# VHH binders against Protein farnesyltransferase/geranylgeranyltransferase type-1 subunit alpha (RAM2): the designs that were tried, part 31

Target 1, 316 residues: Protein farnesyltransferase/geranylgeranyltransferase type-1 subunit alpha (RAM2), of Saccharomyces cerevisiae (p29703)
Amino acid sequence: MEEYDYSDVKPLPIETDLQDELCRIMYTEDYKRLMGLARALISLNELSPRALQLTAEIIDVAPAFYTIWNYRFNIVRHMMSESEDTVLYLNKELDWLDEVTLNNPKNYQIWSYRQSLLKLHPSPSFKRELPILKLMIDDDSKNYHVWSYRKWCCLFFSDFQHELAYASDLIETDIYNNSAWTHRMFYWVNAKDVISKVELADELQFIMDKIQLVPQNISPWTYLRGFQELFHDRLQWDSKVVDFATTFIGDVLSLPIGSPEDLPEIESSYALEFLAYHWGADPCTRDNAVKAYSLLAIKYDPIRKNLWHHKINNLN
Short names: E, the ipSAE of ESMFold2; O, the ipSAE of OpenDDE; V2, 0.75 times the mean of E and O plus 0.25 times the DockQ between their complexes.

## First folded at step 12 (VHH; framework vhh_7pa5_2)

Design q4 (from p4 with Y104W; at its last look DockQ between E and O 0.86; V2 from the best seeds 0.76)
Fold by OpenDDE, look of step 12:
Structure q4 (fold): chain B 316 residues (1-316), chain A 124 residues (1-124)
Amino acid sequence: as target 1 above (316 residues)
Amino acid sequence: QVQLVESGGGMVQPGGSLRLSCAASGFLFKIWAMSWVRRAPGKGPEWVSTIRGEGGSTSYADSVKGRFTISRDNAKNTLYLQMNSLKPEDTALYYCARDLSTPWDALGTEFDYWGQGTQVTVSS
């Protein structure tokens, strides 16, 4: 790192709020010095390479400090305007930011900052963002900030071409990856207006295949419901889908409701829930829905019995 | 700033071998796909090989399959190209480049950073 001279700057004391006061014992002398310098430079409205370097040093030790990220953005924006090659300058900043992102996986300011840079960028690239996104998601598949940013990128670039395949890869690796299923739905929500019947059929087959692998996985059933709702009226679901779901519950609906021990085991309680939801939409099949929810309450998902009773009570 | 510095080029006889290196700096090397691209005299750039950042999957142009091997050392931020059974038609300036392609894209189509290149000459 390049060393800069700050001898002309008088450091200012750190302003602490109540939360910062509780963490004051964690402040090192170095941090105090750095922050003091930053505050001084901010007060002077200095937007310079040394100011930029200073923010990097501070972010390295205190990445959650929102003010520093804002300050850095202002510096970058200013420096960019003075640069002969703005694209190169911002790409350099993004390259720096990749390392920072890796080292701070739970930091949300980083992603906001990235968005700001991309908005500022004269020729932003989604492909440029994909490696760091992949890395971060692979490290933590439930990282909400990363997923949110990825979705933002898709919308920002109006580019969804890789997202279906990406979700598929994740699901293949972990069929229980709910974030991947959710992201896959995100794709369909945004692509629904340009989708062919063939593509819909292929997707339905995909869902069915994944359900068959693990029938008691909630994610693909939730996804299936959402998918059906996205493209079909609740009353107009394909019989194929209903028949498919029925294969996981056997003939339980033809049996009298007695004691739980007298009822057979089924392959998927989520199939039963799915069917109940579908049947509940039609007065002609509402009795089936009532029975299905009752069965869920008594045997197949008694943990959520209150929910099932609530569903029954709201069928009319 | 990003730097890609190639080395290892030279003159060899047909059938000979060379090992090219590319020292990378200024970016998170391990997450990026890296490629070798060559430019022969009077010809346009030709993609040679790509190695992915994660998983290390490799791809090669048909013209070099079985003869060239791409590899990387992430700890050293270095990309390599082992070239065996060299032919006169392999004579070119060889560049290392950071590759933006996804696994679902055409290979060797988009790069954002390039080295200065290292000259490989295969001649009897």
Scores: ipSAE 0.860, ipTM 0.946, lowest interface PAE 0.5, mean pLDDT 94
Fold by ESMFold2, look of step 12:
Order: sequence, then structure tokens, then C-alpha cells
Structure q4 (fold): chain B 316 residues (1-316), chain A 124 residues (1-124)
Amino acid sequence: as target 1 above (316 residues)
Amino acid sequence: QVQLVESGGGMVQPGGSLRLSCAASGFLFKIWAMSWVRRAPGKGPEWVSTIRGEGGSTSYADSVKGRFTISRDNAKNTLYLQMNSLKPEDTALYYCARDLSTPWDALGTEFDYWGQGTQVTVSS
């Protein structure tokens, strides 16, 4: 970091709560100095290189302090107007922010600030965002803030060209990654106005392949239901999907409903739930739905038996 | 500010070796793909090699495959190019560049930061 001279600045004091009977916050002398200088410079409305550096030092020790992020944005906005190369100036700020992001992966203000920089940027680039997004998701594949920012970027840039492949790569790495499945649905909802029958068929096959690999994984079953609901007028209520799901429950529907010990194990309780939902939508197959929900209540998902009884009651 | 500073150039006889270095600062080096690009006398820029970020793959131009090796040390923020079996045709100004490639794009097509270059001269 650069060393600046603040001898012309009189820090505004930080007052300790003298009437405090609660746990007191311990402040370092360095924190008190930094905050005192910041309060003084904000009061002066100083938008300068030394003020910019001061905000970086404060963010390093107190990254959740919203006022400092707002002050930094005002400094950047002012100083870029004086810069000979606005694009380079803002790209430098984004590069600095990558380093802060690595050190503060759960801080939502970083991502809000990043959005603000891109909105200000005369030539923003989605490609330049991808390296830090990849690092953050590789480090924590369920980081809600990073996923929200990536979705925002897709919409801001109107650019979804890599998102299906990216979701596929993450699902290949960890088939249980619900954030990747959710992002894959985000793609189908937002990326295209017109989707071909071939694309829909390929996606259905992808879902079935992943279910076959790990049949007791809730994520692709939930995704399958959502996918069919989203494209119901362009997908047939497909005997192929029903036949596929049936392979995970054996012949359990042909057995009498008895005690749990008389019923076999099945490969997927989620397959049974999916089939119950499917059969419940058609009066001609309602008896199959009632039996499937009964089996879920008795053996295959008894923890949620009240839900299954409620589903049965709603069918009549 | 972002800086890319090349070093390690010089004069070498055909068949010799050199190792180029590029010191990077002002950005989170380890997440970025980095490239070497060269400009021979009387020629335009030619992509030489790229290495992707942390644990990343390497790619080479056909003209240098088997002779050049790109590497990086993310702890030292340094990019390297080991050049073996040098030919007079390798004579050029060698630049370190930050590559904007995505995992799904061709490497060596778009760069946003460049160094000043280091001269490599191969003469017999």
C-alpha cells in the first residue's frame, strides 16, 4: 500500500458508549485512527487518491461498513471523470475488488459494489468477471451471493451462452449440487424465447441420465418436475418418463398394502413421489396415485406421512 | 496499478535455451489465464502460448510445440516461458499478456493487459 500524509486532517473522535452495560466492542488504536480520519474526510467531501486508499484500509478491517463502500464509490465516480482512460480506471478498480472478494467471500456489499461498477463502466465485460466467479464457486459451490451475482450478470449482459455448459460441468463434479441444478433452470427460464424440440428432448435425456446414476438424489427429480411444468405445452405428458421412473420402484404397486416389513426396498422414494404426482393429475390413474402416496406414508417416506395423507385427501 | 514486467531476454545461438519471466502485480494473478505473444521483425503479433489460472491447462502455437514450456508460480505472481532448441525464426520481442479466454473459448485471441516486452535474439 501507498503511504499518504494526513497531517492536515483533524480526525473526528470516536466516542465510547460511557453508559453501556452491554458487552462493549473493543476498538484497536489503528481502527480508531482510520475511522476518525474517514469521518473527517467524509465531512470535508474529499474525493482524492488518499481518501481512496483510506477506504481500502478500512474495508480491510471492517468490510461490512456500508458507509465506507458508499464513500469509496463516490471517490471512484469522481476520479474516473478526471482520468484520461475511464475504462482502464474502472478495470483497475474491478481488479482491486477481486482481491477484496477473495478475503471476504460472504460479504454481500462487495457484490452490490461490483454491480455498481459495471453499471458505471462504459464498456463492461462479462468475460472479465468469470475468473473471480469461478474461484468463488470452486471454493464454495453453494455461495448464494456469488450465484445471485452471476445470474445478475447474465441478465445485465443478456449473455447466457456458457451457462448450460457451466451448470453441466458443476453437476458432473458434484451431482448433488442443488445450486447448479437451480442455475440450470434459471438458464431455461431466461435464456431463450424459442426452444427447439431437440433441445427439450436432449435436456430430458440429460435429466434421466443423472437420475439413473444416483436415483435417490432429490435435486434432479425436483428439477424434472419443474422442467415439465415449465414446458408442459411443448412436452407431452410422456409415457417414456413414467416408464423410466417406474424402473426405480420395482413392482411395489402390484403388491398388497400391508405392514412395512412385507414391502421390498426401492431404488428411489423420489421416483415414487414423482409418479404419485403424475397419476394424481389424471382421474383415470387416481387409484395409482392414492396407492403410491399410501406406500410413501407407510414405508418409503414415513417422516412426511402427514403430507402424504393430505395429498390423498385432496385427490377425492 | 496493473503491471506486467518481462525479463530474461538476450542473445543466444541456435539450439540454445532461454527462460523468460514476467512479474505481475496489481491484480489477483492466480485466477487469470496468461499468455506469451511475440513480434518478430517485420511481422505482426503472434500468439505463442497460454496457461490458464490455478491448476490450468497449457496450449502452444504449432511453431513452438515441443520446444517451449509455459509455467507459472502463483505464490510469486510470476509467469515463465522456457524456450529450448531455439531457432533464428524465434527472434522477436516477447510480451507477457493477460488473456481474457473463457474455458469454452479458444485461447490466445483477446488480451486486456500487456507488458513492454523482452528481446530474444537467436543468431548464428
Scores: ipSAE 0.602, ipTM 0.852, lowest interface PAE 1.4, mean pLDDT 87
ESMFold2 (binder alone), look of step 12: mean pLDDT 83; pTM 0.830

Design q5 (from p4 with S101T; at its last fold request DockQ between E and O 0.88; V2 from the best seeds 0.78)
Fold by OpenDDE, fold request of step 14:
Structure q5 (fold): chain B 316 residues (1-316), chain A 124 residues (1-124)
Amino acid sequence: as target 1 above (316 residues)
Amino acid sequence: QVQLVESGGGMVQPGGSLRLSCAASGFLFKIWAMSWVRRAPGKGPEWVSTIRGEGGSTSYADSVKGRFTISRDNAKNTLYLQMNSLKPEDTALYYCARDLTTPYDALGTEFDYWGQGTQVTVSS
């Protein structure tokens, strides 16, 4: 890192807000000086290489300080305008940001900052963002900020070409990866109007295959429900789907409801829930829904018994 | 800014071996796919090999399969190409490149940064 001279700048005192209070308690005199310098430079509206470096130093120790990110953006925007190659300059910034991103996996300002840079970029690239996205998702598959940013990129670039395959790969690695399932749904939501019958059939088969591997996994059942709702009106689901779900509950619906110990085990309570939801939409099959929800309450998902009773009460 | 500097090229006899190196700087090296691309005299660029990010897979052009090995040392930010059983047709300027393609893309299709190249000459 290049060392800059700040001898001409008088650090400003730290203000008395929550963040500053934390700074007073938790940070060293050196940090206070850095923050004081930053405040001074901001007050002077200095947009310079040394200001840029100062923001980097502060971000290294206090990445949650949103003011510094905003300040850095202003600096970058200004310096970009003075650059002979704006694309190269912003790419350099993005490369720097990749390292910062790696070291701050829970920081949300980084992703907002990335968005801002891409908006500013004369020739932004989605592919350029994919390596860091992959890294962060691989590190934490539940990282909401990363997923949100990826979705933003898809929309910003109007590019969904690899998102289905990517989701598939993640699901193959971890079939319980709910974020991957959710992202897969995101793809279909955006591809709804261009999907072919063949693709619909293929996707349904994909879902069924994954359910068969682990019937008591909530993610693919939730996904299946959402998928059906996305592409079918009035809950007119294909008999194939209903028959498929039925295979996981055996003959439980033909049995009298008694003590939980008298009821057989089923392969999937989520199948039963899925069917209950479907049957509840049709007055002709509503009795089946009532029975299914009752069974869920009594034996197969008693933890959520209040929910099931609520659902029964709302069928009429 | 991104810098890629190739080295290790030279002149060797047919059947000989060379090990190319590419020193990378200015970016988070370990997360990027890296590739070797070569350009022979009078010919267009030819993709040679790709190695994905940390823990990633390797890929090779058919013309070099079994003879070349791509590897990386992320701690040293260095890409390598071990070239064995060299042939005259391997004579080319070899470039290190940062690879933008995903596993779902065609291999050797898109790069954003290139080195200056290192010359490999295979001749008796």
Scores: ipSAE 0.882, ipTM 0.956, lowest interface PAE 0.5, mean pLDDT 94
Fold by ESMFold2, look of step 12:
Structure q5 (fold): chain B 316 residues (1-316), chain A 124 residues (1-124)
Amino acid sequence: as target 1 above (316 residues)
Amino acid sequence: QVQLVESGGGMVQPGGSLRLSCAASGFLFKIWAMSWVRRAPGKGPEWVSTIRGEGGSTSYADSVKGRFTISRDNAKNTLYLQMNSLKPEDTALYYCARDLTTPYDALGTEFDYWGQGTQVTVSS
């Protein structure tokens, strides 16, 4: 590690009007030294290799301290402009940031700083971001900040070429991974004006295949509804989809709405909800929708019975 | 600063073996795919092998399958290439490279850091 000499710097003390007595008692002498040096160097507007190293030391112990991230950005921007190889300089900063990310997985300043570095970068690369994103998602597949950053990258680079395959791999690994299903929809939302009917048919088959594997999985049913809504102008009502969904509810629509104990079990309450939504959109099928919502309220999803009664009232 | 330093090259007889090493520093080695690329006399660079960080998934050029084995030690930040049954056509300068190729791309198409290379010569 680089070790710098600060003997020419007079540290500035922590302001008493910003800290109460309890906060003063908690500060170590090492923490006070680091903060005092940082305040002094900021006051001098020193944008130097030793200042850069000092910010790294402070980030290691206080990664949420926004002022130090901002100071580091100013140092990096200054030093890159003096560098003979700006691309290499910023790539080294991104490589350093990977280490910080590993050690601080829940720190949102890191992702904001990454965006700032990519915006500053004269030749940024989406591929160079993927290894740290994979590590973080493998560690926590529901990390919203990492997913949000990946979506930002897709938009920033205008590059979606691998996102469908990536979502498919995650769904193959865990079919219940709602973040993967949501990211798959993000792909289609950004592609909706250039899609052929063949690609839409293939995706519809993919959805039905995944529902068949686990019919009571809410993620693909919610995705199916969103997919049909997104492409309503180009994906007309497909009787195959309605026929498919009915296979998961048996003959419950032909039964009288009586006591819950007189109704059979069904393979998917989400299929019943999907069909109710579909039938509710057409006046010719509204009676089927009313009955489906009634069955949900009575037996198949009574926890949300007030929602189902509200849906019925809105149909009449 | 990022460094990739190859070693283990030398002269061997046809049918012999060598083990190449690449010491990596200055980046989070374990998350990156790493590759061996070679440059034979009078030829351009040729991808040899890749090992991915996510559990050591490996890929090989057809010309070296069954003879070469790529491996890594993430604790030591070191990449290896075990080269067996060496042939005169394996004579080349062998480079260690950090590989940007995703699982969805064609293999061996994009690298952002390179070593200086280590010479392997196979002759009688």
Scores: ipSAE 0.689, ipTM 0.879, lowest interface PAE 1.0, mean pLDDT 88
ESMFold2 (binder alone), look of step 12: mean pLDDT 83; pTM 0.840
OpenDDE, look of step 12: ipSAE 0.866; ipTM 0.949
ESMFold2, fold request of step 14: ipSAE 0.610, 0.612, 0.624; ipTM 0.852, 0.857, 0.859
ESMFold2 (binder alone), fold request of step 14: mean pLDDT 82, 83, 83; pTM 0.834, 0.833, 0.832
OpenDDE, fold request of step 14: ipSAE 0.874, 0.879; ipTM 0.953, 0.955

Design q6 (from p4 with G53S; at its last look DockQ between E and O 0.84; V2 from the best seeds 0.79)
Fold by ESMFold2, look of step 12:
Structure q6 (fold): chain B 316 residues (1-316), chain A 124 residues (1-124)
Amino acid sequence: as target 1 above (316 residues)
Amino acid sequence: QVQLVESGGGMVQPGGSLRLSCAASGFLFKIWAMSWVRRAPGKGPEWVSTIRSEGGSTSYADSVKGRFTISRDNAKNTLYLQMNSLKPEDTALYYCARDLSTPYDALGTEFDYWGQGTQVTVSS
């Protein structure tokens, strides 16, 4: 490990009046020295290898400190412009950032810094970003920051070629992973004007297969409704989708709405909600929607009964 | 600084075995697919084998399938190639390379870091 010499730098003192024991630990003499050196070098506008190393040390102990990330970016921008190989310089910075990203996956500054590096990069590569994103999603499949960054990359590179397959793999691993279902919809939203009817039919079958595996999983039902709304005028699904959904509710619509203990169990309350939403959109089927919402309020989702009563009132 | 340092090359008789190692540093080794690529005398580079990240699948060129085994030790940041039943045609400079292939791409088509190589010579 190389140590730089800072003996020519007079650290600028950090003023603190914190009384909490944990906050006092965060302001140790090492922290005060590092921040004092950083404030001094920033005031000198020193954009040097030792300043770069200092920012790395500070990020290691205080990764949320925006000023240090901005200073590091200025150093990188300056030093890369003097480098004989700008691409290699920035790729090394991204390799360093992978380590920091693992330790700080929810820090907004890290993801903003990654975007800034890619925007600066003369030959950025989506492929180089994928290994760290995969590792982080494998560790926490619902990490909002990582998913948001992957979506940004798809848009920045205009590259969606692997996103449907990726979402499929994650759903195969965990069919309840709502982030994977949401990302799958992100793909279709961005592809909706260029896809074929065969692809739409294949996707409908994929959705119905996943619902059949676990009918009381909300994610594919929510996804199915969104997918149908996005492509309703390009694929005639209404009869097939309605028939499919009715297989999960038995004959409850033919029963009188009396006491909840007199009503049978159903395979999916989400199927009933989906059908109610569908039937409510058509005046010819509104009576079915009113009954479905009533059944949800009485037995199949009474926790949200006020929502269902509100839906009924708006139909009449 | 990124480094890939190969070792374990040498001279061996046909039918013999050899084990190559590649020590990686300067990047987070465990998240990257890694490959062996070789250059025989007078020929261009030939992809040999790839191993995907942590617990990942392996793939081999037809010319080495069944004879070579790629493996990795992520705790030691080391890539290995066990080479059995060696033939004179395996004589080459063997490189360790960081592979940019995704699970949905063809393997062994794009590499961003290379070592300097280790010589393997198979002769009587």
Scores: ipSAE 0.680, ipTM 0.878, lowest interface PAE 1.0, mean pLDDT 87
Fold by OpenDDE, look of step 12:
Structure q6 (fold): chain B 316 residues (1-316), chain A 124 residues (1-124)
Amino acid sequence: as target 1 above (316 residues)
Amino acid sequence: QVQLVESGGGMVQPGGSLRLSCAASGFLFKIWAMSWVRRAPGKGPEWVSTIRSEGGSTSYADSVKGRFTISRDNAKNTLYLQMNSLKPEDTALYYCARDLSTPYDALGTEFDYWGQGTQVTVSS
């Protein structure tokens, strides 16, 4: 790192709010110095390479401080305007940011900052963002900030071409990866207007295949419901889908409701829930829905019995 | 400052071998696919080989398949190209490049950073 001279700058004391006060004991002398310098430079409205370097040092020790990120953005924006090659300048900043991102997986300011840079970029690239996104998701598949940013990128670039395949890869690795299923739905929500019947059929087969692998996995059932709702009226679901779901509950609906111990085991309670939801939409099949929810309450998902009773009460 | 610095080029006889190196700096090397691209005199750039970041999967142009081997050392931020059974048609300036290709795209199609290149000359 290049060393800069700050001898002409008088550091300012750190402004603390209640949260900072609680963490004051964690402040090192170095942090105090750095922050003092930053505050001074901010007050002077200095947008310079040394200011930029200073923000990097501060971010390294206190990445959650949003003021520093804002300050850095202002510096970058200014420096960019003075640069002969704005693309190169911002790409350099993004390269720097990749390392910072890796080292701060739970930081949300980083992703906001990335968005800001891409908005500023004269020729932004989604492909440029994919490696860091993949890395971060692989590290933590439930990282909400990363997923949110990826979705943002898709929308920002209007580019969804790799997202289905990406989700598939994640699901193949972990069929219980709910984030992957959710992201897959995100793809369909945004691509629904340009999808062919063949593609829909293929996707339905995909869902069915995944459900068959693990029938008691909630993610693909939730996904299936969402998928059906996205492309079909609730009353007009394909009999194929209904028949498919029925295969997981056997003949339980033809049996009298008695004691739980007298009821057979089923392969998927989520199948029963799925069917209940479908049948509940039609007065002609509403009795089936009532029975299904009752069965869920009494045996197959008693933990959510209150929900099932609520569903029954709201069928009319 | 991103830098890609190639080395290891030179003059060899047909059938000879060379090992190229590319020292990378200024970016998170380990997360990027890296490629070798060459440019022969009077010709456009030709993709030679790519190595992915994850798993080390490799791809080669048909013209070099079986003769060239791409590898990387992430700890050293270095990309390598072992070139065996060199032919006169392999004569070119060889560039190291950061590859933007995804696993779902054609390889060796888009690059954002390039080295200065190292000259490989195969001649009797």
Scores: ipSAE 0.861, ipTM 0.946, lowest interface PAE 0.5, mean pLDDT 94
ESMFold2 (binder alone), look of step 12: mean pLDDT 82; pTM 0.828

Design q7 (from p4 with A106E; at its last look DockQ between E and O 0.85; V2 from the best seeds 0.78)
Fold by ESMFold2, look of step 12:
Structure q7 (fold): chain B 316 residues (1-316), chain A 124 residues (1-124)
Amino acid sequence: as target 1 above (316 residues)
Amino acid sequence: QVQLVESGGGMVQPGGSLRLSCAASGFLFKIWAMSWVRRAPGKGPEWVSTIRGEGGSTSYADSVKGRFTISRDNAKNTLYLQMNSLKPEDTALYYCARDLSTPYDELGTEFDYWGQGTQVTVSS
């Protein structure tokens, strides 16, 4: 950190005692001076190197204070216009932001600021964003803010070229990672105007292979249903999908609905749910859907029996 | 300020060894792939080796496989290149560079930060 002289600045006092009563007992005189200087420089609209450093110090101790992020953005916008190399200046700001991101993984202000920097950048690069995104997802594969930011980047850059492979790698690492399955669907929804029959067939095979590996995993079954709905009128595999799903439930639909003790084990309750959904869409197969939902309620997923009864009621 | 500072170059006889170092500052070193790139007299840049971030894999140009070893110390923000069995053709200015490669890209094709280089001369 550079040391700057602020002797010409009169700090402004902190105004909101009642809202921060308990938090005030944790504030030092240095914190009060820091905030007082920031309020003074904001009031003066000073856009200078010392103001930039001051915002970094404040973000280090109070990263959720959105006014300081806005002020820093204004300073960066001004200072880059004075810079010999605008691209280098903004890339340096993004490199600084990576370090802040590592230390504040749950702070949503950081992701908003990253978007603002990329929008300002004369030559932004998706590749430069990927290392910090990988670190954050490797640390917490369910971090909604990081996934939302990656999706925003794909759309902002109009660049999806690695997203299918990335989703595949995450699914290979943890086949239960629902965020990776959801991101894979995001690719198919957004990445291409035209999708070939070969690509659709390859994707169906990928889904079936992953289901076969772990049949009692909800993520690929939910994904399969969504994929079929997205591309239904372009695919000729509805009967193939139904035949495939049937292999995971044995002959349970040919048995009477008796007590749970009389019903056999099945390889996947999600296969049964998938088939019930499929059969419920056609009046000719509605009785099969009712039976499948009844079996789910009785034995194969009784924790959610009220859901299954609701599904049955909607078919009548 | 982003800085990449190479050291450890010098003159050595054919068959000798050198160990290059690159001190990095101004960015989160551990999340970035790092590369050595060399420029022989009168030639353009030639990719030598890449190491990915913490726990990452290593890759080498065919001309140096088995002779050179890339490594990193993320606690010290330092990249290394151990160069053994040196040949006159290895004479070059060796640069440390931050590699923009993803796991899905060809290595050694795009770099955003470079050092000033350290000279390696293999004579006689």
Scores: ipSAE 0.667, ipTM 0.874, lowest interface PAE 1.1, mean pLDDT 88
Fold by OpenDDE, look of step 12:
Structure q7 (fold): chain B 316 residues (1-316), chain A 124 residues (1-124)
Amino acid sequence: as target 1 above (316 residues)
Amino acid sequence: QVQLVESGGGMVQPGGSLRLSCAASGFLFKIWAMSWVRRAPGKGPEWVSTIRGEGGSTSYADSVKGRFTISRDNAKNTLYLQMNSLKPEDTALYYCARDLSTPYDELGTEFDYWGQGTQVTVSS
C-alpha cells in the first residue's frame, strides 16, 4: 500500500446526525482522522490517487458510508479519463472490489458501486463477475443483494445462458434452496418468448422429478404454479400436470369430509393447494376447489386455515 | 495491479520433469480458475490445463493428460504445473493465465490476465 502525505490538508470534523451521535463512542481516533481527511478532500473536490487510497482505508473500517463510495466513484471516473488504458484501470478497480466484497457480505453499497463501474466500463464482462457471485452465494444462499446483482447482470448483459444450469446445480446441492428456485423462475420469465415446446416439456419433467424427491417441499410447487402461469392460461393447464399433482393426494377428494382423524394421510399438502388453485378457476370444478381448501383447513394445513377459508370465500 | 509471474522453466532431456510455478498478485486468487497455456515456436497458443478456484477441479488437454498435474496453493497465491515424462513437443513458452470460463463453458478459451511466460525446452 502506497503511503501518501496529507500535511497540506486540514481535516474536517465528522458529520453526524442524531442517530450517529449515539454511535460516536464507536469511532476510533484513526477513523476520525481518516474521515476528517476525506471530508476535507471532498470539499476541495480533490480527485487524486491519494484520495482514492484514502477511500479504501475508510471502506476497510467503515464500509457502510454511502458518501465514501460516491466519492470513490468520482475519483475512479476522473482517473479513468486520464488513463491510457481505461479497461485495465477499471478491471483493476474491480479486482480490488472483489476482496472488499468478500469481506463485506451484507453491504449493499458494494453492489451498487459494482453496477456503477460496469456501466462506466467500456468493455464490461459478465464472466468477470461470476466468480465473486458464486463465492458469495455459496457462502450465503439467501443473500438478497448478491442475487439481485446477479439478476441485474443478466439483464444488463442480456445474458442468461448459464443461469438455468447454475440454478440446477444449486438445486441439486440443496433442493430446498428457494433462492435457486426463484432464480430459475427469473430465467424463464426472461426467456419465455424464445422457448421451444421441447424445452418446456423438459422443464416440466425437471419440476416433476424434483417434486417426486420431496413432495412436501413448497419451493418446487410454487415454482410449478408460476411456470404454468407463465406459459398457460389457468383454465388450460395440461392434464398431465393435474394428474401428476393428483397422485400426491390419493382419493381424499372422493371421501366425505369428517373428523380429521378419519381422513387419510397424503403425500403433499402443496399438491392439494396446487389443485385447489387450478380447480378454483373453473366453475365446473369449483366444488373440488372448495373441498380441497376445506381439507387443507381441517387436516392437511390447519396452521393456515384462515387463508384457506379466505380462498373459499373468494372463489368466483 | 495484477501480476502473474511464472518460474521453473528450463532445459531438460526427454523423459525428464519440471515443475512450473506462477505467483499471482493483485486479485482474489482463490476464487478464480487458473490455467496454463503454452506457445511452441511457430505455433499458436495451446491450452494445457485449468484448475478451478472453488472445489479444485482440474482439466487437461489430451496432449498432456496423464503426464502433467496442475495444482494451486491459495494461501500462497501460487499456481503450479508438475510436468513429467516430458517430450520434445512440449517445448514451448508456458504462460499462466486467469481463466474466465464458467463451469459450463469450454476451458482454455478466454483469459483476461497473462504472465510473461517461462521457457521449457525438451531436447536431447
Scores: ipSAE 0.859, ipTM 0.946, lowest interface PAE 0.5, mean pLDDT 94
ESMFold2 (binder alone), look of step 12: mean pLDDT 83; pTM 0.840

